# VHH binders against Band 4.1-like protein 4 (epb41l4a), part 16

Target 1, 289 residues: Band 4.1-like protein 4 (epb41l4a), of Danio rerio (Zebrafish) (Brachydanio rerio) (o57457r11to299)
Amino acid sequence: FYCEVLLLDESKLILTTQQQGIKKSTRGSVVLDYVFSHVNLAETEYFGVRYCDRSHQTFWLDPSKTLAEHKDLIATGPPYTLYFGVKFYAEDPGKLKEEITRYQFFLQVKQDVLQGRLPCAFNISAQLAALAIQSELGDYDPYKHTAGYVSEYRFVPDQKEDLEDSIEQIHKTLLGQVPAEAENNYLAIAKTLEMYGVDLHPVFGEKQAEYFLGLTPVGVVVYKNKTQVGKYFWPRITKVYFKETQFELRVLGRDCNETSFFFDAASKTACKNLWKCCVEHHTFFRMPE

## First folded at step 3 (VHH)

Design e03 (framework vhh_ozoralizumab_d1)
Fold by ESMFold2-Fast, scan of step 3:
Structure e03 (fold): chain B 289 residues (1-289), chain A 124 residues (1-124)
Amino acid sequence: as target 1 above (289 residues)
Amino acid sequence: EVQLVESGGGLVQPGGSLRLSCAASGFTFSRYWMYWVRQAPGKGLEWVSEISTGGDSTKYPDSVKGRFTISRDNAKNTLYLQMNSLRPEDTAVYYCARGDEGTYTIHPSEFDYRGQGTLVTVSS
């Protein structure tokens, strides 16, 4: 077995039968333990390892199942590619106990911005990128940071010169911020953004209208054309069910009547994955305190 | 069809401990959320604990939180409930319960299948 785990700092952790004894019969929990140990992470409950099937659908590695039981993963390799990341986003990552946990959140959120999963207005993008540069390079120094130095780094999908100029100007104002401080300030801004920590799943509503269901720390948010059209808080969700490609969400209204909302996923596999992610989010964020 | 067989109940003094087991058959145990529910004399069903398919997520009501621990062994198709610091009010018939595949519910009275139960009596 040959497995590459892509880490948030862009390095790779290679796990093999020869080096770690990883086999098809190895449980996901063993793989996760190697990753957590390698990253030096103790607050592990927020994190997981993902993989993509041949249709580019993303699945979380199940700690209780063997690697062989992840049939969609087995179909893609060898070699098998896994992606380390934040599975459940803390509403306030600044309150996380350990600096290494906050650092991993910083790397994840930075990747979310870069890959367009966390859209930001121009001014916010510039501020976030400047804090990331401060964390990476330290204080602005004209002898070390020559004209065009920002262009060597990527922070957003369509990075343009105007944004790079703005980043440089902001970086010059951040003198004296140590890496951990810059990273904490990054998270303090990012946590306020609408799409922070939102796990999006494409679905169809009535008349095959396209929607996204967003799984969040507070509940399920329904998006249409990038606009929020519904929000159902976790304590009000009484049932989550799927059958074939149909996903059902049952919500308790203030009148104590239950209303069922139905959505269709593109495939049975996508529907089951949506259901599993929804159940896991409900469980995690319904936990007391 | 689905079978759930509970065991481990009995008479115990207040402050004592018991471990309940539930042997599951007739379905792929590892694909289902599992639950413990109880019914005290003259009362309705009360949810006691829940556990995810992989055992990585568990929940408890305040009445048993910190005293009861749910766990599962998917290789043995067995569900467990470790009960510590037992109180007279924990006296009940304890049932192992299963949802349907693809169904998750937070209402304690809406479980799709229960076993026959095992009696736990906490008395001096």
Scores: ipSAE 0.013, ipTM 0.321, lowest interface PAE 8.3, mean pLDDT 87

Design e04 (framework vhh_ozoralizumab_d1)
Fold by ESMFold2-Fast, scan of step 3:
Structure e04 (fold): chain B 289 residues (1-289), chain A 123 residues (1-123)
Amino acid sequence: as target 1 above (289 residues)
Amino acid sequence: EVQLVESGGGLVQPGGSLRLSCAASGFTFSYYAMYWVRQAPGKGLEWVSEISGSGGSTKYPDSVKGRFTISRDNAKNTLYLQMNSLRPEDTAVYYCAKEEGTYEGDTYYFDYRGQGTLVTVSS
């Protein structure tokens, strides 16, 4: 068996039968343990590894199932590609106990901004990118950071020169912030953004109208044309169900009557994945520690 | 039963600051968006700030943007409103409010409000 786990710093962890004893009968939990050990994580509950099927649908590796039971993963390799990442976003990453956990959240959120999953306004983008530069390069130094140094880095999907100029000006003001401080400040800003920690799933309503369901720490948020059109808190969600391609949320309203909301996923596989992610979010954020 | 108890109001001079608190009980505080709303003498209710259950998202109307900051401590079931650069037109009874849930549109629903705390801004 030959897996490549792509880490949040874009390095790879190679797991093989010869080196780690990984085989088709190995449980997902064993693979996760190797990854957690490699990145030095103790606060593991927030994290997982994903894989992508041939249709580019992503799934979380199930710790309780064997690798062979992940049929869509087996169909794509060898080699098998896995992606390490944050599965459940802490509402306040500043409350995470260990610096390494906050660092992994920083890398994940930075990737989310870069790939457009966490959109932010121009001024916020510039502040976040300057903090990322401060974390990586340290204090602004005119002898090391010559004109155009920011253009070597990418922080947003469509990075323009005006943003790069703004990033440089902000970087100059961050003198004295050590990497961990800059990373913590990055997370303190990012956690306030509307799409922070939102696990988006494309779905269809009546007449094939396009929506996204966002799984969040507080509940399910419904988006249409990038606008929030519904929000259902976890304690009010009494049932999460799917059949074929239809996904159902049953919500207890203020009047104590239950209302069912129905959405269609693109496929049975996508629908089951949405349901599983929704149940896992409900369980994770329902249990206060 | 849901209970919300506001405190921290008082008399302050223009340009001054006050911090309001709201102690919440009877529900899982971290699961609900919370609001501050106010009612000036002889006027209707005005929304002044919103915070998501996690504290990760906040919203303000233009009338208070840049002057007021909403925050929460989910471990203590407490909501706060930091009010800076206060003006005479900020004089009102301030209420802490709970959102039961959001439905289609941008409808804000204030099903539960506390008794309120009076803020008077005058010289």
Scores: ipSAE 0.000, ipTM 0.111, lowest interface PAE 18.2, mean pLDDT 84

Design e05 (framework vhh_ozoralizumab_d1)
Fold by ESMFold2-Fast, scan of step 3:
Structure e05 (fold): chain B 289 residues (1-289), chain A 122 residues (1-122)
Amino acid sequence: as target 1 above (289 residues)
Amino acid sequence: EVQLVESGGGLVQPGGSLRLSCAASGFTFSNYWMYWVRQAPGKGLEWVSEISSSGGRTKYPDSVKGRFTISRDNAKNTLYLQMNSLRPEDTAVYYCARDTEGSYEVSGMDVRGQGTLVTVSS
């Protein structure tokens, strides 16, 4: 069995039968333990590894299941590619106990911004990128950071010179911030953005209308044409069901009556994945802190 | 104790109608998707109909679509199957079943009743 885990710092962890004894009968928890040990992570509950099926849909490795039971993963390899990442986003990552945990969150959120999963306005993008530069390069130094130094880095999709100029200007004002401080300030800004920590799933409502269900730290958010049209807090979600391609969300309303909302996923596999992600988020974000 | 008790079966002539009932007890009936399945003499189980927990969604195979109607009364913990235009090939023992707790996949029926016999004569 030959497994490559892509880490958030862009390095790879190689796990094999010969070196680690990884087999098809190995449980996901064993793979996760190797990854957590390698990245020196103790606050592991926020993190997982995911994989992509042949249709590019992502799934989280189930710690209680064997690798062989992940049929969509087995169909893609060998070799098998896994991606380490944040599975459950802390509502306030600045309150995480260990610096290494906050650093991994910083790397994940930076990737989210770069890949367009966390959109932000021009001025916020410039501030975030300047903090990332401060973390990477330290204090602005006119003798080392010559004109155009920011262009060596990518922070957003379709990065342009006007943003790079703004990043340089802001970087000059961050004198004295050590890497951990800049990373914490990055997370303090990013956590306020609408799409921070939102796990989006495409679904259909009545008459094949297109929606996205967003699984978040606070609840399920329903989006239509990039606009919030519904928000259901975890404590008010009483049941989550699925059957075939149909997903059912049961919510306690202000009138203390339960209302069921129905959505259709594109496939049975997508629907089961949405349900599993929703149940896992519901469990995680309703646990006592 | 979880129980499902079917009733309403009997002998009927081709073209006739029957209404089956299933009385549920020992669980929160309104939380479960419910099924009707049948087994003809010497054959395996055949899915006949399904209904969502609220009753808002129903589904049928082509063999019974337009002739059978599934419904439920959550206040009475009762599931129904209205069968019209019955054919000799509808002769079977009809079972009420509930879906698996949590994941309501077709393969996950976890409780089934004792059944009620429907015979379409001649």
Scores: ipSAE 0.000, ipTM 0.156, lowest interface PAE 15.6, mean pLDDT 85

Design f01 (framework vhh_5c3l_4)
Fold by ESMFold2-Fast, scan of step 3:
Structure f01 (fold): chain B 289 residues (1-289), chain A 123 residues (1-123)
Amino acid sequence: as target 1 above (289 residues)
Amino acid sequence: QVQLQESGGGLVQPGGSLRLSCAASGFTFSSYAMSWVRQAPGKGLEVVSDISGSGGRTTYADSVKGRFTISRDNAKNTLYLQMNSLKPEDTAVYYCAKEEGSYEVTSGAFDYRGPGTQVTVSS
């Protein structure tokens, strides 16, 4: 068994039968334990490893199931590629207990911005990128950071020179921020963005209308044409069910009557995955502090 | 080790009644929502009813609403389904299932299912 885990700092952790004893019969929890130990995480509940099937659909590794039971993963390898990341986004990552946990959140959110999963207006993108530069390079120094130094780094999907100029100007104002401070300030801004911590799943409504269901710390958000058209808070969701490709949310209204909302996923595997992610988010975000 | 064992199924005439029981062990019964799920010959699984951990919230499929009553005895780790006014279309294997839901939330989705008990309504 040959498994490559891509980490958030862009390094790889290689797990094999010969070095770690990893086999098809190995439980997902064993793989997760190796990853958590390697990155020195104690606050592990926010994190997981995911994989992509041949249709580019993403699934989280189930800690209770064997690697062989992840049939979509087995079909793609060997080698088997896993991606370490944040599974449940803390509403306020600045309150996470350990610096290493906040650092991993910083790396994840930075990747989310870079890959377009967390859209940012120009001014916010420049501020976030300048904080990332401050964390990486320290204080602006005209003798070390010569013209064009920002262009060595990527922060957004379509990075232009005007953004790079703005990043440089903001970096010059951040004198004295140590890496951990810059990272905490990055997370303090990023947590306020609409798409922060939103797990999006494509679905269809009536007449094949396209929607996305966003699983968030506060509830399920329904998007149509990039516009929020529904929001159902976790405490008001009384039932989450699926059958074949049909997904059902039952929600308690203010009149104390239940209303069912139905959506179709593209496939049975997509529907089961949506249901599983929804149940896991509901369970996680209803736990008391 | 989660174990669920159903009982109380059998043959009954249309309009009759049956009471199903499910004995649960291997987990903190009162902390989880529970469901009754059925499968008719040649058809998929249908969630019939579910109940929160406290018993304070229940739901029913439209096909059984007003005829079936779900209940639980947390002191005895037992789930019940009282089935009244039975119809031939209720013929199925009935399964007890542990839900993914928390104490006061029902999801209608389950991670463990018992071996089942056969209910046959003759016509």
Scores: ipSAE 0.000, ipTM 0.170, lowest interface PAE 14.8, mean pLDDT 86

Design f02 (framework vhh_5c3l_4)
Fold by ESMFold2-Fast, scan of step 3:
Structure f02 (fold): chain B 289 residues (1-289), chain A 124 residues (1-124)
Amino acid sequence: as target 1 above (289 residues)
Amino acid sequence: QVQLQESGGGLVQPGGSLRLSCAASGFTFSYYAMSWVRQAPGKGLEVVSDISSGGSYTTYADSVKGRFTISRDNAKNTLYLQMNSLKPEDTAVYYCAKGDEGTYTIHPSEFDYRGPGTQVTVSS
C-alpha cells in the first residue's frame, strides 16, 4: 500500500506498508493518527484527511472504517493521494488553545483564499496577503525586499500588479508583528468573511435550477448565483433525509410550522456524501463545549 | 449483525421512576438517530421519543412530554430513557429502535431494526 498525504504547508507525508504497516485492512483512524503525530497536532477534532474519487467528488476518510471499505478511494490507485485539511472550521479560530492548531487553520484559510473558495474584496485581500507576507518574511526591510518582491508569492487566483502594490504598502505598516501575531490577525479578519468555513455542495431545485447548499458552523445556507436565498439554523432543522439522488431538509419556521425543502444531487454518491457531511456538521456544532 | 438489547424495566409504583438502557452493536452507533418505542397491552406501537445522532435534537410524544428524558452516550454505544412520574398508562413493552440509512430524525415508518424489548409495569 502506498499513499501520499498532501499537507497544508505543501509538504508530503508518505505512508507505506513497508514503513508504517499500512494495509487495505488498516482503519482510517490509524492513517489519521500518523498524520496528526507528524503535524504535532493535539486538537485533532477540527481536522481530517480527504480523497477524490475518479469523478473528482471529495470524501472525508472515515476513522471507523478500513481503507478497503473506502471503495471510491481503492478505485483511484495505487498510488493513493490524500489531502490533510480543516473539516470543521471554528467560528473563532483565534480562541483555539494551541499555536500549532491556529497555524494549521492559518494555512488552510490561506489556501482557501488562494484557490477562490474564500472570496474577498480587494482591500481585504490586500490586508490578508500583507499579514501572510509579514508571517513569512518578517518586518519590511528596503534592503532585502526590493521592488517586485510580492510578485514571487501568490495569494488569490488572479493576482494583478495593483493588488501587489497595495500588499507592499500594507506590509510596510506591520512593523513588529511576529509570525504568530500576524497569523492570528489573518484569522481574525478571515473569520468575518461570508464564505469562511462554508462547505459547498452543488444541488438542483425545481426545473433543474442550480443551487449550492453551504454547510456552516451556524446552519445550512442556500445559495443561487452567489446570492444567499435561504438560511436555516441547526436548531431549526428537524430532519435531514436522502433517498437515491433526492435530499430533504425539514425546517421549523418562526411560525413553528414545518416546511420540507427538496433538492437533487448529481448522483447517488454525491447525495449520500451531502447527507453525511450535513449530519456531521450538525453533530459537531451542536455539541456543548 | 445489528443488535439492540434493552434493560432496566420492572414493576414500579405510580409516581415512581425507572431508567431504561439500550446497548447497541454491529453498526456505527454515533451515525444513526435512535428511538424508544412502546407497545401497551392490546394497543399498537407508539413512538415515545427520538434523539439525533449527536444528541442535539430530541422529540417526545405528547403523552410523555415533561416526564421522560431521552439521552445517549456515543462512547459507550448506549441509549437511555429516564422515566419520571410514571402512570399506569405507561405500562408497556419498551423497545430500542434504529432508523434506516439517510434518516436523521426517526419516524415510525423509518425503523429498520428494533430490540427484543423490556417490560415496564406501573401498578400498585
Scores: ipSAE 0.015, ipTM 0.248, lowest interface PAE 7.9, mean pLDDT 86

Design f03 (framework vhh_5c3l_4)
Fold by ESMFold2-Fast, scan of step 3:
Structure f03 (fold): chain B 289 residues (1-289), chain A 123 residues (1-123)
Amino acid sequence: as target 1 above (289 residues)
Amino acid sequence: QVQLQESGGGLVQPGGSLRLSCAASGFTFSRYAMSWVRQAPGKGLEVVSDISYSGDSTTYADSVKGRFTISRDNAKNTLYLQMNSLKPEDTAVYYCAREEGTYEGSTLYFDYRGPGTQVTVSS
């Protein structure tokens, strides 16, 4: 068995039968333990490892299931590619107990901005990128950071010279911020953005109208034409159910009556995945602590 | 005194177009990134689009990509939003906003915004 886990710092962790004893009969929890140990992570509950099937649908590795039971993963390799990442985004990552946990959140959110999953306004993207540069390179130094030094780094999908100039200007003002401080400041800004921590799932409503269901730290957000049209807080969601391709969300209204909302996923596999992700988010974000 | 004044809002049918303008005064317009922000009835503020100080970099909310175009004329101190293929979901008050003028670690993204202009998309 040959497995490559892509980490948030862009390095790879290679797990094999010869070195780690990884086999098709190995449970997902064993793989996760190797990853958590490698990145020195104790607050593991926020994180997971995901894989893509041949249709580019993403699934989280189930800790309780064997690798062989992840049939869509087995179909893609060998070698098998896994992606380490944040599964549940803390509402306030600055309050996470350990610096290493905040660092992993920082790397994840930085990737979210780079890949366009977390869009941000020009000045916000410049400020975030400057904090990332401060974390990586330390204080601005005109003898080390020669003209164009920002251009070898990428922070947004369509990066242009005016953004790079703004990043350099802001980096010059961050003198004295140590890496952990810059990372904490990055997360303090990012957590306020609308798409922070939103897990989007495409669905269809009445008359095949297209929607997305966003699983968030606070609840389920319904998007139509990429505009928010509904929001249901986790404490008000009384049941999530699926059958075949139909997903049901049951919500307690202000009148104390339950209302059911029905959506169709593109496939039975997509529907089950949405249901599983929704149940896991509901459980995670309703637990105190 | 910083002043931002929007114009160009109105009632339009689905699929129609509107062009919003924002006249800026009281500051060096060409040195600030600018945004269009909207608020629909009963909803929070949504950043629709932003543009860098030079006009070379632009971003758009996913809800408006391919339909809206932000631009600026630094010689006229004016910000524009061209809105095409309007949908009922675009109904909102649209605000012109100046992005934060300092980079000192404040999380306040907009230091000034105009009084807004109403856009209503209805048949």
Scores: ipSAE 0.063, ipTM 0.610, lowest interface PAE 6.6, mean pLDDT 88

Design f04 (framework vhh_5c3l_4)
Fold by ESMFold2-Fast, scan of step 3:
Structure f04 (fold): chain B 289 residues (1-289), chain A 125 residues (1-125)
Amino acid sequence: as target 1 above (289 residues)
Amino acid sequence: QVQLQESGGGLVQPGGSLRLSCAASGFTFSDYYMSWVRQAPGKGLEVVSDISGSGSRTTYADSVKGRFTISRDNAKNTLYLQMNSLKPEDTAVYYCAKTEGTYEVGDTTYAFDIRGPGTQVTVSS
């Protein structure tokens, strides 16, 4: 068995039968333990590894199942590619206990911005990128950071010269911020953005209308044409159900009556994955009794 | 083909014990929550206990809490219910049930999409 785990710092952790003794019969929890040990992570509950099937749907590795039981993963390899990442986003990552946990969140959120999963306005993009540069390069130095130095770095999907100029101007103002401080400031800004920590699932409503269901730290958000059209807080969601490709969400209204919302996923596999992710988010983010 | 086969029921005196088994086949057993559901004569279905796919999470009806223990052996595709301190009100047909994706906040509620033939438990003097 040969798998490559792509880490958030863009390095790879290679796990093999010969080196680590992993086999098709190895449980996902063993793979996760290798990854967590490698990155020195103790606050592991926020994190997982995901994989893509042949249709480019992403799934989280189930710690209780064997690698062989992840049939969609087995179909894509060898070699098998896994992606380490944040599975559950803390509403306030600045309150996470360990610096290494906050650092991994910083790397994940930076990737989210770069890949367009976390869109942000021009001025916010420039501020975030400048903090990332400060973390990577330290204080602005005109002798080290010559004209065009920002162009060597990518922070957004369509990075243009006007953004790079703004990044440089802001970097010059950040004198004295140590890497951990810049990273914490990055997370403090990013956590306020609309799409921060949103796990999007494409679905269809009535008459094949296209929607996305966003699983978030606070609840389920319904999007249509990039506009929020519904928001249901975890404590008000009383039931999540699926059958074949149909997904049902039951919500207590302000009048204390239950309303059911129905959506169709593109496939039974996508629907089961949506349901599983929804149940896991509800369990993680509900307040303990 | 999805198949569930319950066993282990019988006649027992109040205060006695029984262990029920359910042999599952035709699906990936460890992917599913499994439940024990019972139906007493002239009454509706009651969910007695459920267990997560990994076995790490269990719940029990208040009527059986502290007396019954649910467990599973995923290597053998088998579900168990250990019933102690049995009472006459535990008399029912016990069914092993698989669910297809239902979760109710604060209480794990299941849609019973597959049931086996059941096993009769009778508690009487």
Scores: ipSAE 0.006, ipTM 0.258, lowest interface PAE 9.8, mean pLDDT 85

Design f05 (framework vhh_5c3l_4)
Fold by ESMFold2-Fast, scan of step 3:
Structure f05 (fold): chain B 289 residues (1-289), chain A 122 residues (1-122)
Amino acid sequence: as target 1 above (289 residues)
Amino acid sequence: QVQLQESGGGLVQPGGSLRLSCAASGFTFSWYAMSWVRQAPGKGLEVVSDISSSGGSTTYADSVKGRFTISRDNAKNTLYLQMNSLKPEDTAVYYCAKDEGVYEVPSGMDVRGPGTQVTVSS
């Protein structure tokens, strides 16, 4: 068995039968333990490793199941590619206990912005990118940071020169911020954005109308186009069901009566994955403190 | 490690009553919906009742409505099934099951207890 785990700092961790004894019968928890040890994480509950099937559907490695039981993963390799990342986003990452945990969140959120999963208005994008530059390069220095230095870095999917000019001007104002401080300030801004920590799943409502269900730190949010049209808080979600391609949420109203909301996923596999992600979020975000 | 342990089964006369209990450990019991599932000789699994995580909502199979009552004590991590007016057709092994979110009766539940035998006969 030959696994490449892509880490958030762009490095790779290679796990093999020869070195770690990893086999098809190995449980996901063993793979996760190697990754957490390598990254030096103690606050591991926020993190996981994911993989993509041949249809580019993303799944989280289940700690309780063997690698062989992840049939979609087995179909893609060898070699098998896994992606380390934040599975559950802390609503306030500034309150995470360890600097290494906050650093991994910083790397994840920076990737989310770069890949368009966390959309930002122009001014916010410039501020975030300037903080990332400050973390990487330190204080602006005209002898080291010559004209066009920002263009060597990528922070958003469609980065243009006007954004790069704004980033440079903001970087010049950040004099004296050490890397950890710049990273904490990055997370303090990013956590306020609507799509921060939102795990989006495409679904259909009545008459095949397109929606997205967002699994968030607060609850399930329903989006139509780019507009929030519904919100169901985790403490009020009493049951999560699925059958075939149909997904059901049972929600407790203010009158203590339960109401069911129904959505259709594109496939049975996508529906089961949505259900599993929803149950895991519900469990995680109901834990006290 | 998730564990479920049923108890309270036995031999009872038609029209009699039994109360089943399920002791849960290894997971946060109060956050999961729970079910009672039974398997009669020569038949598949049948979900007889389920209960929401809070205990505020319950459902029952048509075969047991009005006779069985599901309840839970989240402080004690225990699920109950009160069975009244028992019939010979209620004879089955009864399993406590953690609700994995399946809308209809699952085949091969991977998180259920070893079961408790209920026999209704004269």
Scores: ipSAE 0.000, ipTM 0.123, lowest interface PAE 15.2, mean pLDDT 85

Design f06 (framework vhh_5c3l_4)
Fold by ESMFold2-Fast, scan of step 3:
Structure f06 (fold): chain B 289 residues (1-289), chain A 123 residues (1-123)
Amino acid sequence: as target 1 above (289 residues)
Amino acid sequence: QVQLQESGGGLVQPGGSLRLSCAASGFTFSSYWMSWVRQAPGKGLEVVSDISRSGGSTTYADSVKGRFTISRDNAKNTLYLQMNSLKPEDTAVYYCATEEGTYTVSGDYFDPRGPGTQVTVSS
């Protein structure tokens, strides 16, 4: 068995039968333990490892199942590519106990901005990128940071010169801010953005209208044409169920009566994955911590 | 055992303001979603507002949106409801409630809830 775990700092952790004893019969939890140990992570409950099937659908590695039981993963390799990341986003990551946990959140959120999963306005993009530069390079130094130094770094999908100029100007104002402080300030801004920690799943509503269901730290958010059209807090969600391609979300209304909302996923596999992710989010965000 | 105690209710004229408080004990307050629920004379329960564990997310019933503000102080184990531009239709007993009651459904939704505080809006 040969797998490559792509880490949030852009390094790879290679896990093999020869070095770690990883086999098809190995449970997902063993793979996760190697990753957590390598990253030096104690607050592991927020994190997981993902993989993609041939249809580009993303799945979380199940700690309780063997690698062989992940049929969609086995079909893609060898070699097998896994992606380490934040599975459950803390509503306030600045309150996480360990600095290493906050650092991993910083790396994940930075990747989310870079890859367009966390859209932000020009001014916010410039602020976030300047904080990332401050954490990476330290204080602005005209002898080290010559004209165009920001262009070596990518922070957004369509990075333009006007953004890079703005980043440089903001970086110059951050003198004396140490890396951990810059990372905490990054998270303090990012957590306020609408798409922070949102796990989007495409679905169809009535008359085959296109929607996205967002699984978030606070509940399920329904999006249509990039606008919120529904929001159901985790405590108000009394049941999540699926059958074939139909997903059912049962919620407690303002009148204290239950109402069911139905959505269709593109496939049975997508529907089951949505259901599993929703159950896991519901469980996680209702547990006392 | 969960204990919730509301305060701040009273008689107020239309257009007036009141601030309700709920003192919570017997559970880890910061780990629970909180709600303000009201019951007008002869009517069922209505969820007025909800607030997430951190206070970063809130919801409001359409009847109170723009007039009421829910907030919490996790260091003091206290939930608040700021009520502005009060209307006669807001007359009700206001209850503080946790997520636990919503899910256990031990006879009624929002059990446990506090004993309530009466809000009367009248001239």
Scores: ipSAE 0.157, ipTM 0.611, lowest interface PAE 4.7, mean pLDDT 88

